# Miniprotein binders against Peptidase M20 domain-containing protein C757.05c: the designs that were tried, part 36

Target 1, 375 residues: Peptidase M20 domain-containing protein C757.05c, of Schizosaccharomyces pombe (o74916)
Amino acid sequence: GPLNFGYLSWGQHSILEQDSVQLISHQSLLPAGDNLISLHKSLVEIESLGGNEVNVSDFLKSYLESKGLTVELQRVSSNPTVRDNVYAYLGSQRNTKVVLTSHIDTVNPFLPYYIEGDKIHGRGSCDAKSSVAAQIFAMLELMSEGKVQEGDLSLLFVVGEEIDGIGMKTVANKLNADWEVAIFGEPTENKLGVGHKGNFRFDVYAHGKACHSGYPQEGFSAIEFLLRQCVKLMDTDLPKSKLLGPSTINIGTIEGGAAANILAAEAKAEVFIRVAEDIETIRDIAEDLFDTEHSEIKVIQYSPPQYLDYDIPGMDTVVLAYATDIPYLSDRKMKIYLFGPGSIREAHGPNEYVTFSQLFEGLNGYKRMVMYNLR
Below, E stands for the ipSAE of ESMFold2; O stands for the ipSAE of OpenDDE; V2 stands for 0.75 times the mean of E and O plus 0.25 times the DockQ between their complexes.

## First folded at step 18 (miniprotein)

Design s2 (from n03 with R57E; at its last look DockQ between E and O 0.84; V2 from the best seeds 0.70)
Fold by OpenDDE base, look of step 18:
Structure s2 (fold): chain B 375 residues (1-375), chain A 89 residues (1-89)
Amino acid sequence: as target 1 above (375 residues)
Amino acid sequence: DEVEITVTYNGETYTYYFETPRKSIYFILILLRRIARRGAKEVIITVTSEDPEALEELAEEIKEALEKLGYKSVEITVEGNKVIIVAKE
């Protein structure tokens, strides 16, 4: 008898009523004047994708000079565009006990600034222009309160964190300033980072020989090779850190081939390992797997795991599964803290945001951390 | 069942923690290749695991790897949930 393929009735998906998100023009909720929220808005509205930070650096210079700070632009590169770190302090003392530092570059794509309820959206609203704004206002408030003087506190804003750390590498190698304490600004949900995993990012290029898929013995599939090596990597148990947890492997991209009936002549993957322990051996694994007669590896980022200071009473702590610019300064004999408003889980996303409360809590956090380390 | 592996060479000891012994072998092999390239004359590896089968398998694989790397003497000692492997040139 004919198998009655029961037509599965397409259930009427009820048109979920587009809740008219009343874009309440929250323009009326922004406090009038120069404040934390207005500064944060100004920073987020300036596009500063990695490699195009000039406008935000120039803005910061002018803004911080208007506040009575001495501001230095440290040239990182001039070609194809000008890229400058911003270093600011009181008076003439370039060495300070504490430095508040964050990055001013953002990931792609640019996202416009807007407010949705208690959320401030936009590229860099969370990562890391929230930290930048909060650090600036922490310094300005502490200055106005008479709690910091020349030699106590500086600000350092760097370019290219999201790419290769060239900004902080330039600080490490060429900025003749010393600090006893560095406070790095990243989205930590306003908790002290106890440490962060290292970054090992690399691209794999596999090479094969195209042929008709009906005669696979006449070719070599770059895709098949790449897949087998990627599986071998993913099946490798990497050492875990008791503090940082496990290493994690992400095959972030995979591409290659021309058609289903052709063996792939070329394939590529982009890989990101969050390293808990022994980055050197993990690199050697990647080289053993991917530096072969059929493939090449290109290292994009190599940064070891970092252990941090978290000795501030009454602040919550967190383990972070991402790396920062901290390793570029880790050879220095100073305390290193990691703290900032917002969540890294919202960073780099299409809906990146920080809340008003997180931003103000971040400001208060930085003030607390500075005052603790000036004792 | 956490596996502890210690590796001692050139007067330094490194300790690693893994979730499973069977999945850690490739990491260990790559580490050992580097150690051998650095001219370590003696390598001492200890593996601690509550899985006796995995402990035995891992010990044999490590021994074979050390022999392939050119170590002429590879001795295995079993002490309860711990295996000690001593390799010498």
Scores: ipSAE 0.605, ipTM 0.906, lowest interface PAE 0.6, mean pLDDT 90
Fold by ESMFold2, look of step 18:
Structure s2 (fold): chain B 375 residues (1-375), chain A 89 residues (1-89)
Amino acid sequence: as target 1 above (375 residues)
Amino acid sequence: DEVEITVTYNGETYTYYFETPRKSIYFILILLRRIARRGAKEVIITVTSEDPEALEELAEEIKEALEKLGYKSVEITVEGNKVIIVAKE
């Protein structure tokens, strides 16, 4: 049915009347005209689940052009759907000192927009359309104040961050724009992200020779080999980072064998290491233990720890989860910041929201970060 | 019971922090093996810990590893809570 602040679940007359008053108050609180809150509402109300971003990209092109910006849509794919990144700047200078960037896709499922108290609810209201809206208004306000000129600042909004990263990968390979500073928007509770641990995931395939367990000299147990090597790995302390915390080792699955009275001919483990420091040496350890006569490894993920810039005086910091799009730009010689409204804890859940104060504080934070880096 | 380990070779210094000194040796051995394979002529390792037994055990294991890797001169100096190991081809 029609989406109206939960009327679909009502069972009592007085409850519906109370909600009607709250709905009227919501409409009365909504500021008129073009402002941060109205932009945020427009973005959240446009469904943009991963793979279905075309409508939000088209909206952003029209909106940003109406503000006097030059807008390029970068085609990422057209099958099964059109998916476009959005790159916007003043005038004709595509290279800028600073880029404000975030993603315009959301996780599933879609959740309707509504306001309750100080909270703005909806899918993407926090992750990451709050950052998108705040970044846009940071640029618009700085333009209006005469503090940003052609070549200073651009906006980059990408598709696919929550699913496949194809948007930022296409930027890295084909946009051909240069920046000295990138400010990535994700929910950091309006604190500077200092970094996150790396990911080293691999599978181990161990090989043995089956025989009756009463005559083990006639065979070789893949399970026994794999277990002993896994214990050696678990008994190895890996480096910790004062900034990022400890490395961790998780043997997520282990399997093998055919029956209790048969030495195992095959065994497999799936290993996930959260890397605080020196992924190269950690890979050497994995190869020393598992790339042997009796086993091999298959690398699934190999991403070093990410250290970010957080050199803006007086701003609080936080250690964050892995940022999936930042690594696509990590090879560039530039400063990289991570900052945005709201909490990651609620961002992918069934009750996603951002508060009004978080949104405005995010706007002010982006303006501060831009001005710091343009000086 | 933390340990700080610095490794200096070819004019560069790398610093590592470990939670458990005895469990850090395998990482260190693999690191040193790579450094030796890359042709380092001199390696300086400084081990810093508030646990004197951990310092002694790590220093002896590191010395033995460096000798097995082909370093002909491996000297150990103890300075308070630090052990300095200098290995030369």
Scores: ipSAE 0.691, ipTM 0.935, lowest interface PAE 0.7, mean pLDDT 88
ESMFold2 (binder alone), look of step 18: mean pLDDT 84; pTM 0.837

## First folded at step 20 (miniprotein)

Design d1 (from c4 with A36L A102L; at its last look DockQ between E and O 0.70; V2 from the best seeds 0.00; counts 0 for: pTM E .728 < .8, other shape alone 2.783 > 2.5, unsure alone 68.451 < 70)
Fold by ESMFold2, look of step 20:
Formats: sequence, structure tokens, C-alpha cells
Structure d1 (fold): chain B 375 residues (1-375), chain A 116 residues (1-116)
Amino acid sequence: as target 1 above (375 residues)
Amino acid sequence: DEVEITVTYNGETYTYYFETPRKSIYFILILLRRILRRGAKEVTITVTSEDPEALELLAEAIKAALELLGYKSVEITVEGNKVTITAKEDGTPLSPEELKKLLREALELIEKLEKE
């Protein structure tokens, strides 16, 4: 059958499930030659913890050049370690209609590559080397099918996404390439990311005047003030997004007071709001309630909601719970998609993996998204 | 009793969805205060709902808030499941203290209307 979903039809899937240790020891049980699985293995086996990406960048340059692509390494930094983004395209036209992009750094710690059953384990096997491998093979297959010409499609792989975003920042400021469509790779379970809620986190410090609780007119209770304002906040209906779902309010901690018979001189709350819409008005509400003569507010986190393109017919969608490099390109006039194999729930943990079927489905998904946007 | 609220000022349109009309008034009041502070000379607010009680509640609350905040020319049009409120600002500046006082008064009046 077709190379797509080939593992299910190759007859090797059940062998990999039966004895993962034996399969790791016997390379003849894996698909031979250069294919999606072998590229993914090579990428995962190269350690590329954030800040130490040079080996994976150099590998990608050599690999992509061997496939007939023009490859540019974009220097992001050279001290203390050389860190290069990888930009690849067909021929000499650097500006392309569509760019497939993902990151090549991983979180700590490194986890070795191994196969167990239908799972391919290793640090970065899901986030985001699954997307990298699938994007590369999407381009290579479309090239061999004659469906992509010079100026249609490029690949962009960046460093530092998991730590500081410096790779994509450098692209935005200095690569000087233009695209009409960007398809970002991150674990979305092979669904189109529609966006994610914003995050508004702040602390409230309330101040009162202590006195004996039998004579409350001689003081001012910080706890009573804080409780009343927190209830008012919680009883305010915040806007919902039809796409992202409801805004939510969490009073994560609350504390204060000295003793039961004393009006509280001090109180504190830690508040976390997941923002569906209009973070500015929500902040104004928080300031109206808590930036007063009796309290002050300290903003810890303030990030607006993000919306993405998801207009490809027949593809499932998902609301994301995580941030990406996308904001560094948000000022450009282009469509931005987010899509990739595997689940973020597995990605940063001690048992990171992606499945064979997720990887092949991701490959087909990227080909579909590219063809939709080239029409 | 979901409601859709569309706010247009300075050539821009913003759309909000709320589940509980009675609980959305504080958000709307704070939004209107910011719009006034930014010097909007005209504000158009549409409320769309299949619930006629939600339409009446929000229309009355928004009209009261706009008038208290100093918009002198407030017009309401009703069309099926939609109420449109248009208000024009007359350029009367307020101190921060005066604006804070008016906001408290508007909120208290709106909360009283919600109970009635």
C-alpha cells in the first residue's frame, strides 16, 4: 500500500509492539532507507536542549541539502554557543507563499530514543521533532509529486522556543523573507489550533487598621474588604469566546489577619484569570476593585488571548492551552496555522513519546494544509 | 440567557458574548468608562438576545450608564431581537475624582435596576 500510514500496512507495527528491546537491537525490523521514521529517529537522537542546538542545525543543513534544497543557516548567537536557525527552500527564491515552521530545541532533560509498542519515545519525539520530521517529508513528497515549485514552499526551523524565543525573534527582525501563510508545528493531536485564552495573574495586598473586634467602628478590616472585592470580581460575568470558551476566575490563595478578636490589618490574595476576550477591560475591573486607598495590585502575568486561522475544510480543531512562537510573527499580513502530531500532555514529561500513526497522520495533514493554501 | 453585545467607537467594532446579562453590567460599565476616557465622540452599542427580559435589562442599564457618564444625546432603537443604543459625547471633561464618583453612582443605579 501507500507510504502514508505505511507502518500499519508494512507488517512491522506488530513486531515493534511485541518486543521493543529486541526491535531496538535488530535494525532490520525498521523500515529501510531514508523515510519519515528514520529522519525522526535521527532528530530525536541529536541532543538539542535549549541553548545547545548547533548539532541539530548542522544535521538539518546537510540533510536538506542532500534532498536538493537550498539551505541558509541564520546565526542567532555565537556566545557561549553557536545557535543557528535553518531556512530551506527550492531553487533561489527565498520568498515563498507558504512556510512550514517548527522549533528544533527541546526542554530539559534529554531522554534517549527507544521504541516500545506503537510509541516512539525520546526528548523531543513529540515536541517538536515530530512536527519537524513530518513537515520535511511533506515538502519532499510534494516535490517528488511535482506539486511544489520554486516560490511555493519553504521550511523554517528555529532555536530557543522552549526558553526565550530568540530564534523566531531573530527571524522576525533579520531573516528578510516574506510569506503569505505560515504553518507552525506543535503538538495539537493533528488538529488545527484555533487559539488559546490569555493569562492575567495578579496579587492583591489589602490594608486595614487593627482594633478589637468588639469595636469595629474604630478600625478597618483588610480581610472584610478583600473578601467583598473578591466576591464582586467572582460575581462579574466576563466575556466568553465562541471559539476559545469562557473566561475563568480563580482566587488561588487568600490569607490575612492576626487573631480572631482583632480586625485584620493586612490581607493578600493571588488571582489568576484565564481570559477569553478583552484583557484590557478585565484589567480595568481588577484595578477598579483592588487599586484603591485600601489595597494595591501587582501584575504578575498579562498576556492577551491569541486567535489563529483554521479555515481548512474537514479538519478538526482544538483550543490550545499553551503558548508558541507565533506572536513574534503576528504583526505580518499573513495566515497563521498551528498543527502537529502528538499531545502536549506527553511532551514535557518524563515519558515523552509520539505514536507511529500520529507521525504519519501529521505528514498527511501538512501536505493537505500546504495544498489548500497553494490553490 | 446568552447575549451578544457589540460596541462601536472610533471606527472600530468589538463583539462580546455573556452568559448572564445581570452579571455583565459591571464589565460594560468599566468598558464605557474607558471609552469615555479615550475621548470617543460617539458610541454605538447593540444588544442581541432571544430573551426579551435580557434586552430590556441591558438596554436600560446601558442607557442609564451613558447618561450618568455625560452623554447627552442617547437614542435607542428596537428591532426584533436587537436593541441599538447610540450616544454622542458633548466634550465635558471630568477630573479623575469626578469620574470615579460618577462610576460608583452609575453602578449603584444599575444594580438597583437589576433587582427591580
Scores: ipSAE 0.589, ipTM 0.833, lowest interface PAE 1.0, mean pLDDT 85
Fold by OpenDDE base, look of step 20:
Structure d1 (fold): chain B 375 residues (1-375), chain A 116 residues (1-116)
Amino acid sequence: as target 1 above (375 residues)
Amino acid sequence: DEVEITVTYNGETYTYYFETPRKSIYFILILLRRILRRGAKEVTITVTSEDPEALELLAEAIKAALELLGYKSVEITVEGNKVTITAKEDGTPLSPEELKKLLREALELIEKLEKE
């Protein structure tokens, strides 16, 4: 009898529908209501942690071009991600009398945007996307009022302020634009900064020899060495500035060792000094304490204290205990102001916020400062 | 009580303010070492304080440091709340290692003076 070869039905491979990841074009993020609050919201809702600023830079380019500005993206880095500064001006004149500048990166972690009464919360809501939004609207309002022309005012938004200042370093070295006045945007409670403390940040690596803790003479504790040198640093009275106040030392991290019954072979500390006076001698102290047979020092940040312009009548002044990107442009013969909405005390906190009133006061402050310097 | 320290060398004058005179000594020693490395042949240091114990301590520490650093003809004048120390170099350059040693010896001397 004929062998009935059963037809093996080939199973229909279901073509997995490639979920077209709709590239949400950055153009769709422009709010229908174009005001200071909606711009600030859009900026805060875009994650821009240091090293991942591409989305906010691209947003700013599209937004500012939609306002009739000429916009340049200055490439800072391409690896591991694209990082671009944003430079914007009217027409073709890249040199302007005044520049409004702030940073678009934020510290970790990201915090979502939300409103609580008169407070606008979110990472960067205060530091420094409040300044960015207020600076943009200051330019746009002054343009609409016919108070600024081509060559009068520009906008500069930089990446990586919160990390190493690579954005503003790239401006200083490569942007090839000149200004008579720079207005830096940071949380100053809408007061003119008279100056700010310098930053001296360094890592210490201590090296020892492990042994059993019952026989400590056979080893050397890296932890004990590091602790003793850190105590010497903390017990050093650093000179006080009459204007800037005292220098402050923070031992921000300490790590090392393997177990309680073993002398530590390795230890590390991360140190941050807010410098009021004589950063060179403070560095020499750190090198004397930590560049030894048993330790090495790695400088992460070195920025001297700054004195700023504050000559604008009827604006309040403040001393600031933090450093900015200002030192990277300090060699230029220009006026430098520091001003912005919000408080630095809230800036890196879990409840970071700016108020609606502070944001509008910041806008008016920038307009006033620009108009004063265009006279 | 705030202490004012003025340092004059190479035609420049620097003024420093300290809140804790006893804890300022290490900073002053490091500053003096830097001044020496910059080839300052003459150094004038003025300490002003309303605390006579702080004045004495700082004057002794600064004098000892200058002598250890190789300065000769160290002269101290006291006028009320103000001590002036003037020192001249004899022109013998010290190695970085010698300077580190002398600084350690100066610090040990000061630690002894603070415990007495």
Scores: ipSAE 0.538, ipTM 0.831, lowest interface PAE 0.6, mean pLDDT 88
ESMFold2 (binder alone), look of step 20: mean pLDDT 68; pTM 0.617

Design d2 (at its last look DockQ between E and O 0.75; V2 from the best seeds 0.00; counts 0 for: other shape alone 2.858 > 2.5, unsure alone 69.736 < 70)
Fold by OpenDDE base, look of step 20:
Structure d2 (fold): chain B 375 residues (1-375), chain A 117 residues (1-117)
Amino acid sequence: as target 1 above (375 residues)
Amino acid sequence: DEVEITVTYNGETYTYYFETPRKSIYFILILLRRIARRGAKEVTITVTSEDPEALELLAEAIKAALELLGYKSVEITVEGNKVTITAKDENGKPLSPEELKKALREALELIEKLEKE
């Protein structure tokens, strides 16, 4: 009879236990020492690049609730990631006399938190998590001092300021809350902004026909076209404001083509104009130059120059060469201030920092501004 | 040398400041095209500059642009460092978008010619 060789059943390899990614509960991130510096550190250590703000908004919700505030998350987007604005106030009164507001997103790249002497480094250490931390502590100290009651003061932290202002646009359109005064937090060197330049950001796509570079008459270079139109833009003198200074044009990116021996079929540029005066005519210039048979323009940001309130006695004033989320709320009949610790000159740099003194001065500045407007 | 340009149309006055008068021409032409497109029947433009060559160039460019944009009565007054250009559209027929684009191109070509002379 045939010898039945019993095939030894190879044992079922144990399914590797899915390492339960311990969702580090955001509660575990609350610093044991609760002060301005520890809060600022916690905010800066959380990566919150534009479009990926979920961790910092969840942290802020948990932190502010732990302080006895009512906190609302306003959903801005759910795809590809959850993006929430944070709105916080005392009790049940969603309308407040004053709102302290700033953004919680940051520019690329992420930079780690570290201290160098009196400087606190990291992405968002200056722009604008310094303002966020100082605004929070301004509210908390004024509450502890009995100077702020329900209906006096709220906090609003928004996403996507650095990209397209979608956070504050969502506030303007969907957050049913009213304020008499808004105090925006941006790096102003702890001075009151009297105004800021507008933003006109747009992408240009140029289209051509590829051919061998030895026979250029058989094609059309998208690169050559784009370069010539960009030179025309850069050579255009734009009107200056007496208050805001000149308009400035930055061609921030340029790409296109396939090889040196081929005429480029496609080219792209990303352009940013800091607008001092007449954004409508500047847009008409861009459309005349770049909305053509050979090119298209895509507007990314369109925000006019702003004039701000600065009527607070004994505070220094400054003109700012950058735009903010302020224009999205400018149609509201309220006072608008712009103030915050740090310098915008360091904000997008590789060595972004705020000093310890600037943070504490910022905190005191916000307290002063709130108390002035509650009179 | 800063150039001041004031533009009055439809009962509103706008004031612009430029650092490089020669390079401001394209902005001014685009502005004038928009004014014409809005159907302004009367436009008054005042250019103030301490550079007489820039003043002349801007005045000629503005005049040519207004004529090309369909304004039939264009008057120029020169008072020292100040040129005032007043244009009236007596026919009141707005130019088509294509006619406005053509007028702008012809004005730019004229200015490029004037800058080479």
Scores: ipSAE 0.513, ipTM 0.834, lowest interface PAE 0.7, mean pLDDT 89
Fold by ESMFold2, look of step 20:
Structure d2 (fold): chain B 375 residues (1-375), chain A 117 residues (1-117)
Amino acid sequence: as target 1 above (375 residues)
Amino acid sequence: DEVEITVTYNGETYTYYFETPRKSIYFILILLRRIARRGAKEVTITVTSEDPEALELLAEAIKAALELLGYKSVEITVEGNKVTITAKDENGKPLSPEELKKALREALELIEKLEKE
């Protein structure tokens, strides 16, 4: 309901000590004063700027163990500081049908926790501790309702998403757990992410031989070569995606030459392609045009488009403008969803927040997504 | 002028959508060169468009490119707004990287002549 922000009073839990099990709801097993909002507050108040996640990892281990989960800390690094991923599940079965996952690091700088109206402010309050808290309570509520058992559902919280992705890379290479469905938490305004375009960024360095422009046969113009090849690139129609929209080509900078009457010995361009489809063929085009006897390419970024599952009835969808840790697991045969509270627009800025309703809606969204995939 | 192109080789099918058929030719040629480089024995390309001129241009360009890339058996079939090009490698002798690069240049020249037609 709209009044249920995951809040459960301690009073319901204490009834267990004086009455039979039949008089106690499944939810009364949760400690009084421990609810979605209080967990979210605890997480946000723990500074976990990228590279400094140890305290939030240790908190999560203790918290999740207190709820009856088996918790593994996966050491990602210990230099210059300890950084641990957190993997939690019921009993001893490490492989589960569904995993709820998000990251526990935040961007700089730290911002204090406070509530103003319906907004919960703080660094990480939206990205991504809202998803972390909502995912945890989705699991806890489903457990208390008797809807999940050993082997059904796990929680995976990783370090380093905002800086280097080392947390999820370590999971992909070394955690050795199997899942059929992964539900990633990021700010999607509680809409199913359908995917995002890829990014292909590269620099081109063209080389020529200087000479007086009146005798061009004695040289080779780097600028002329680079311009002609860039035009060929720009005149190439790239595939569009019905889901993600069109590919785009941007020659962001171009430079070269020494003087108007001298053929240019050197030229450079910086190119950014937003890729809707088939980054491999687009790379082949760039290599055909620019990896030649007259030029070379330096690849800056090469990230394919990502397509996601969004087959849950009645949930709105969104095309994402940002990248996630998802590609580190994209080689696995599983369904991959992206969903979470709040908007990315405010998440990395100076006034980060999530609303109470977004957080509760996210909790119920995760429960719905888990139940859909367990049926 | 939208066109849909479906390419099947090595048991995999890929579908592409382009807004401008003439400007999509370079992308398609580079894709076909990679397919040939990988030694695909059979390639099937289906072009779908409501524009008959776009269908004809692309079908002829693809056929010419496949022949230059070493596919000796290239056949075009037509069904409504759809043209299917099937190419087979009759001898299995792969072209070298340099031969493939030359074939691409020759295909582009030939297609330029076709556009003047």
Scores: ipSAE 0.687, ipTM 0.909, lowest interface PAE 0.7, mean pLDDT 87
ESMFold2 (binder alone), look of step 20: mean pLDDT 70; pTM 0.662

Design d3 (at its last look DockQ between E and O 0.69; V2 from the best seeds 0.00; counts 0 for: pTM O .790 < .8, unsure alone 67.746 < 70)
Fold by ESMFold2, look of step 20:
Structure d3 (fold): chain B 375 residues (1-375), chain A 117 residues (1-117)
Amino acid sequence: as target 1 above (375 residues)
Amino acid sequence: DEVEITVTYNGETYTYYFETPRKSIYFILILLRRILRRGAKEVTITVTSEDPEALELLAEAIKAALELLGYKSVEITVEGNKVTITAKDENGKPLSPEELKKALRELLELIEKLEKE
C-alpha cells in the first residue's frame, strides 16, 4: 500500500518546521519549491534509459541555466536518437579546478517514482540520479554561500554509462576541458571508493602432432604442453594490493584431444586473471608462457586496475566490485574520487531506491570533497 | 609470509606485495627484463619481510636474476628487515625468449638449492 509514515526530514529547514507532523502517505506533502528533493524527483520522473537520454539532458540544460550557469550540450550521437552530455560552469571559464560528474542514463526497465517511508523509489533514484541531484545542489549551495567562483567548479553529466560508455569516451576525446580533480558519482553508500581490480581475460590455443600414445616420440601432445604451461602460470604468485585485494588466476575451461590412445593435436584453455597490480607484467608472463611455437593467445579483455584518491580525512572507504566510467579519464594528470549516495545492491534491481538521509548525506559529502580540494 | 618489493629506476619507485616469495621470482624476472628493455642503466630493489629466510631467498634470487639479465655491478645491503639490491647495466642486453626461459630455469634451480641448505 501507499506510504503511511509521517514527515521525514527532506532538508534542514523542513525538519525544523515538520517535527510534530503526523504520518502521511501522499507526495503532495513534500517540501514545496526548488530543493534537493524536488530536483531529484524531476530527474527520476524523466525516463532516460540507455540510448534514450535526450529529455533529461534538455531538462538539465534548462534547469542549470536558470541557476545562472553556462551550459554546453555535447553531442555524442544523433542516430537513432539525440544523445547529449551536459557540461556546466560559472561564467566563461570552461576549465575548472574541480569537476563533479555522474551519468544521467539508467538501466532498463523504467520504474515509477514514489516515496515509501524513508525511501525514494524509482529507476535511477539511486544509480545515478541521486548523485546528479546531490552534485548539482552541492554546487548551487556553495555558490550561494560565496565559497566557489568562476574557475573553481563545474558539473559534467554523461550519457551511456550503463551500456556503451559513449558519453565519457566523447568527453575524453572532444570536450577539451581541463580539471585538476574529478569527483565521480556512483552508489558507494557515501564512502570513498578506493579502486577496483583489473581484468585480463584470454584464450590459449595449443597445437601438437597426433600419434599413437605408445610412440610419443613421434608426436607432440597439445594437452600435455597446455597443462604444463597452465601449471607454471598457476605457480606464479602475482602481486596483491593492500587496497584492492589479491590478484587471482582462474583457468575457467580446458579442453582438447581426440581419444585416450592418441596424443592430442589440439587443446584450448580460457583464462581469467583478476589483476590487483601491474597488468603489463602479467600480460608479459602470459605471452612468455603461451605465445610460443606450440601455442598462441587471443586477448579477450585487458583492463588495468584503477586506484582512486581517498585522502579526505574522516571519510570511510570501500573497494568497488563494479566498473565505472573512470578509466576513460585515467590517463589525465588529476586526482580522481568516487563517492555517492545509496547502495549498488539496490541500484539495478526491481526495487531501486535511495533514502532521504543518504541523499542529504551525499550532498554534504560532495560539498566537503569540493571544499577540501579547493583549499 | 608477505613480502614487499620496491623497484626504483629512472627516478620513479614502484611497490609490489607478494604472498609467496618463492613463487614471485618469475614475475620479478619479467619485470626486470622490461625495465632493462626501457633502457634503465641502474635499478634498485628493496625487499622487506619479517621472515629472514624469505629475505635471503629473494635477495639471492634477485641478484642472480640481475646478473642473468646482464647487470655487472650488483650490491646487496642488509638493514634489519630490509635488503637493498642495487645494480648497474654496464653491458646488459635484452634477453631473447629462449634466453629468458633459460634464465627462469636457472633461477628455479637456485631456489631449490637454497631451500635444501
Scores: ipSAE 0.632, ipTM 0.875, lowest interface PAE 1.0, mean pLDDT 86
Fold by OpenDDE base, look of step 20:
Order: sequence, then structure tokens, then C-alpha cells
Structure d3 (fold): chain B 375 residues (1-375), chain A 117 residues (1-117)
Amino acid sequence: as target 1 above (375 residues)
Amino acid sequence: DEVEITVTYNGETYTYYFETPRKSIYFILILLRRILRRGAKEVTITVTSEDPEALELLAEAIKAALELLGYKSVEITVEGNKVTITAKDENGKPLSPEELKKALRELLELIEKLEKE
């Protein structure tokens, strides 16, 4: 009789590890002691890397609604994740004299919240959840003091500042709210920004032909090409601004090839230029160098240098070497200020921090700026 | 020593500051190409520097660049630490990327020659 080989069906137990993403019910995150420090902690403890801001925007909606504000979520994207800007105001008046605005996304990697003496550490503790927390409390305190009414002040928190400015681009094009004054929150050491450098961010893709390294005439190295073009870029003197200083070039990433004994068929670099002057000519240089028969350029961000308002008596001023979301609103006839707690020098570092004093000084700074512009 | 370059065309004046004059030539070439594309029939460039070698180098490079870009009348005047270059009578055709690459090579060869003199 035929030996029935019983096919042992190995049951693929798909361990659907339902990673119960414990939807930390945002209601449970409202601290019993509601103050600036507890709000800042709650914001920093929520991971909000660029492209994954949904948890912090949902938290902000719930928190600001609990304070009696009207809150709108502006959908920026739904793929691969939901990304929402947060717009909050008193009552029904969407147009306000002043808006306090900052970003809620952070750079990579996530860093955990902890306190070291007078320093509050964590990713976004300085850039820019310090500004977000201080702006919120500035509004709440001014409301409690009877100094802000419906139509005077709003809050705007945007996604994707650290990537491509898609959050503020969506505000500019679709929010349909008007302001007389915008106060942007970034780490300025609690000084008024007089101006900032522009952002020119682009990716370069180089294409070659692989061959054995002993016979280089039979191929073309994408790596060698990319390196030579990057050297030409770095060796170009760019015009200096008297106010903003020099333009700076960072080749932030470089990758490519397969092995030491093979000519590289593919290479990539990610480049970031902090632009002091003439972003149009700098773009033309990058296009001439990297839009070739052997390479392509992909522009990620293009924002010219900005000049800002700083007319508030008794506040210190600073020149900033970094760009912000400000260019996306620059076509509007409004005053634009840049101010916030902490230092940008610590913001993208492994030891990012803000001090307790800087947070409270930031809060008082925003209150002062709002009151100056409401007079 | 910082070099100041002013560029006047189509009734507008732009001022640029450079820290390394020798390395600014590629930027200037790209700028001049853009000016040509904007239909500037007349261009005035002023270079100011306390370094006479930098002045000479930039003046010659700018002259050569304007000629290579198709300006037929290029005049240079020198007044102390200031060189003024006036270009007229463009051919109305911007350089192709290939022509620009050639022009850049010719400019670099000129600079290398001037550095050896």
C-alpha cells in the first residue's frame, strides 16, 4: 500500500504580535500639576520625528481644548502617516492680530527626557518644544490676566520644519487665516533675530558603469565623479553677507559602490547649503555641477535669506546662521519676529537641552512681544 | 583681504563680498551667464580690493569671462584699489552647459597662468 507521507503542515503561527501600540490615551498625559515645566515634559516625552508627528498634534489638540481654546487640525498628509498642523484661537475669530508659531517635529534620533541640574534634556527639549510650551503658556497667562481677547492672539504649530517645510507651506496655501504679526519660535537664546541665512538642501545621484578595478577603462566610477564635483562645489567661494556672514556647505551624507575591486555604478550625497547671499546663483552652480549626463540633482528645500522685525525696545538682538519656516509666509504684509529659548548650537546635538531659566525667560519674552504688538 | 564686487545691469546694482578672490571666479562666471540670459546688453562690474594681485586676477578673469560669454566690447579702467569693467554689445545667445564648461576651463588656465607670472 502507498506510504501516505503525511505532509506535516507546519502551521505558520503568524504570531501577530499585536504590538498593542498602547494608544496612550492623550487624556492620561495631562499632568495633575499643569505648569510650563509639566507641559514641556509632556511634549518632549512624545516622539515626533519628522513625518511622525501625529501623537504630538493629537496631544496638543486635547490639551488646548481643555484650556477652552478652539482647535483646528489642518491635514498636511495622510500617507504614510497622518500629519496635522495645529491651529488654536479663542472663540470663532480665526483671524488674529498676533500669531505665536513654532514647529512640533524634531530631528533624528529620538533622545529620552531627563533632568541634569538646571538642564532639561531630550530631543526637542530645545528645538523647538521649548518654544511651543512657552508660547502656549504665554497665551494662557495673558488670557488669565485679561490682556488677550478673542481676535488678539492665536497659536500655530506646524509639522515638517526640519525636513522640507511642508507644514508651513500648507498653512501659506490653505489655512486662510490672516495675521498682522507672526512670532516664530526657534532657539535664539531669548534674543530677537534680525535675520537668518537661507536653506538650500539637495540630493545628488551619480550614475556610472561597474567593472573590475583592474580594467577601469571598461567602466565609469559614480563615486569618483561625485567626489570630484563635490570638491568643485566646496572650492567655490560664495559671496559673504555683511549681516549674515558666510555661506556654509555641508555634505551631510555620502554613499555608493559595492566593493573596493569594482568601479561604483551608483553614488549619492545629501548636501545642505546655509545661504548668506544670492541663492539663485548658488542653485545655478549646483545645477551646473550635478545636473549632468552622469548625475541628477533633487532639490529638497529652497528658502532665501530673511530679514526680520526687531523693533521691540529693551530686547537684545542676534543674527542667526540657520533658516526657518518664515520664507513661506514672507509674501504676507505682516511683521515677522523670531524668538525662543535655548541655543541652536545644542539643538541637533546628542546632548540637546534647555534650562529652566531659559524656559521662563522665553515665556516672559513671548508675553512682552505679544503685548507690545497689541498696544 | 575682502574683495568687493559690484555688478550693474538693467538699472539694478548688486554688491558681493568675497574672502578668497581666486575661488570666486566660478561664482562670477555663473552670475555673468545669468545676467546674459536676462538680456543685459550692458554690464558694469567694479572690483575693489587692497590686494593688487587679487585686483589684477579678478579683472582679467572677469574680462575673459565677458568675452567668452559673447560681449564684443569689454573695457577696463583702473583707479587705485578699484577696477571698473564695462561690457557692451552682447551676441544675445547664452552659452550652453558645454560651452560654459569650456569657458570655465579657459578661465582656469588663464588664472593658473596669472598665478605663475
Scores: ipSAE 0.520, ipTM 0.811, lowest interface PAE 0.7, mean pLDDT 88
ESMFold2 (binder alone), look of step 20: mean pLDDT 68; pTM 0.646

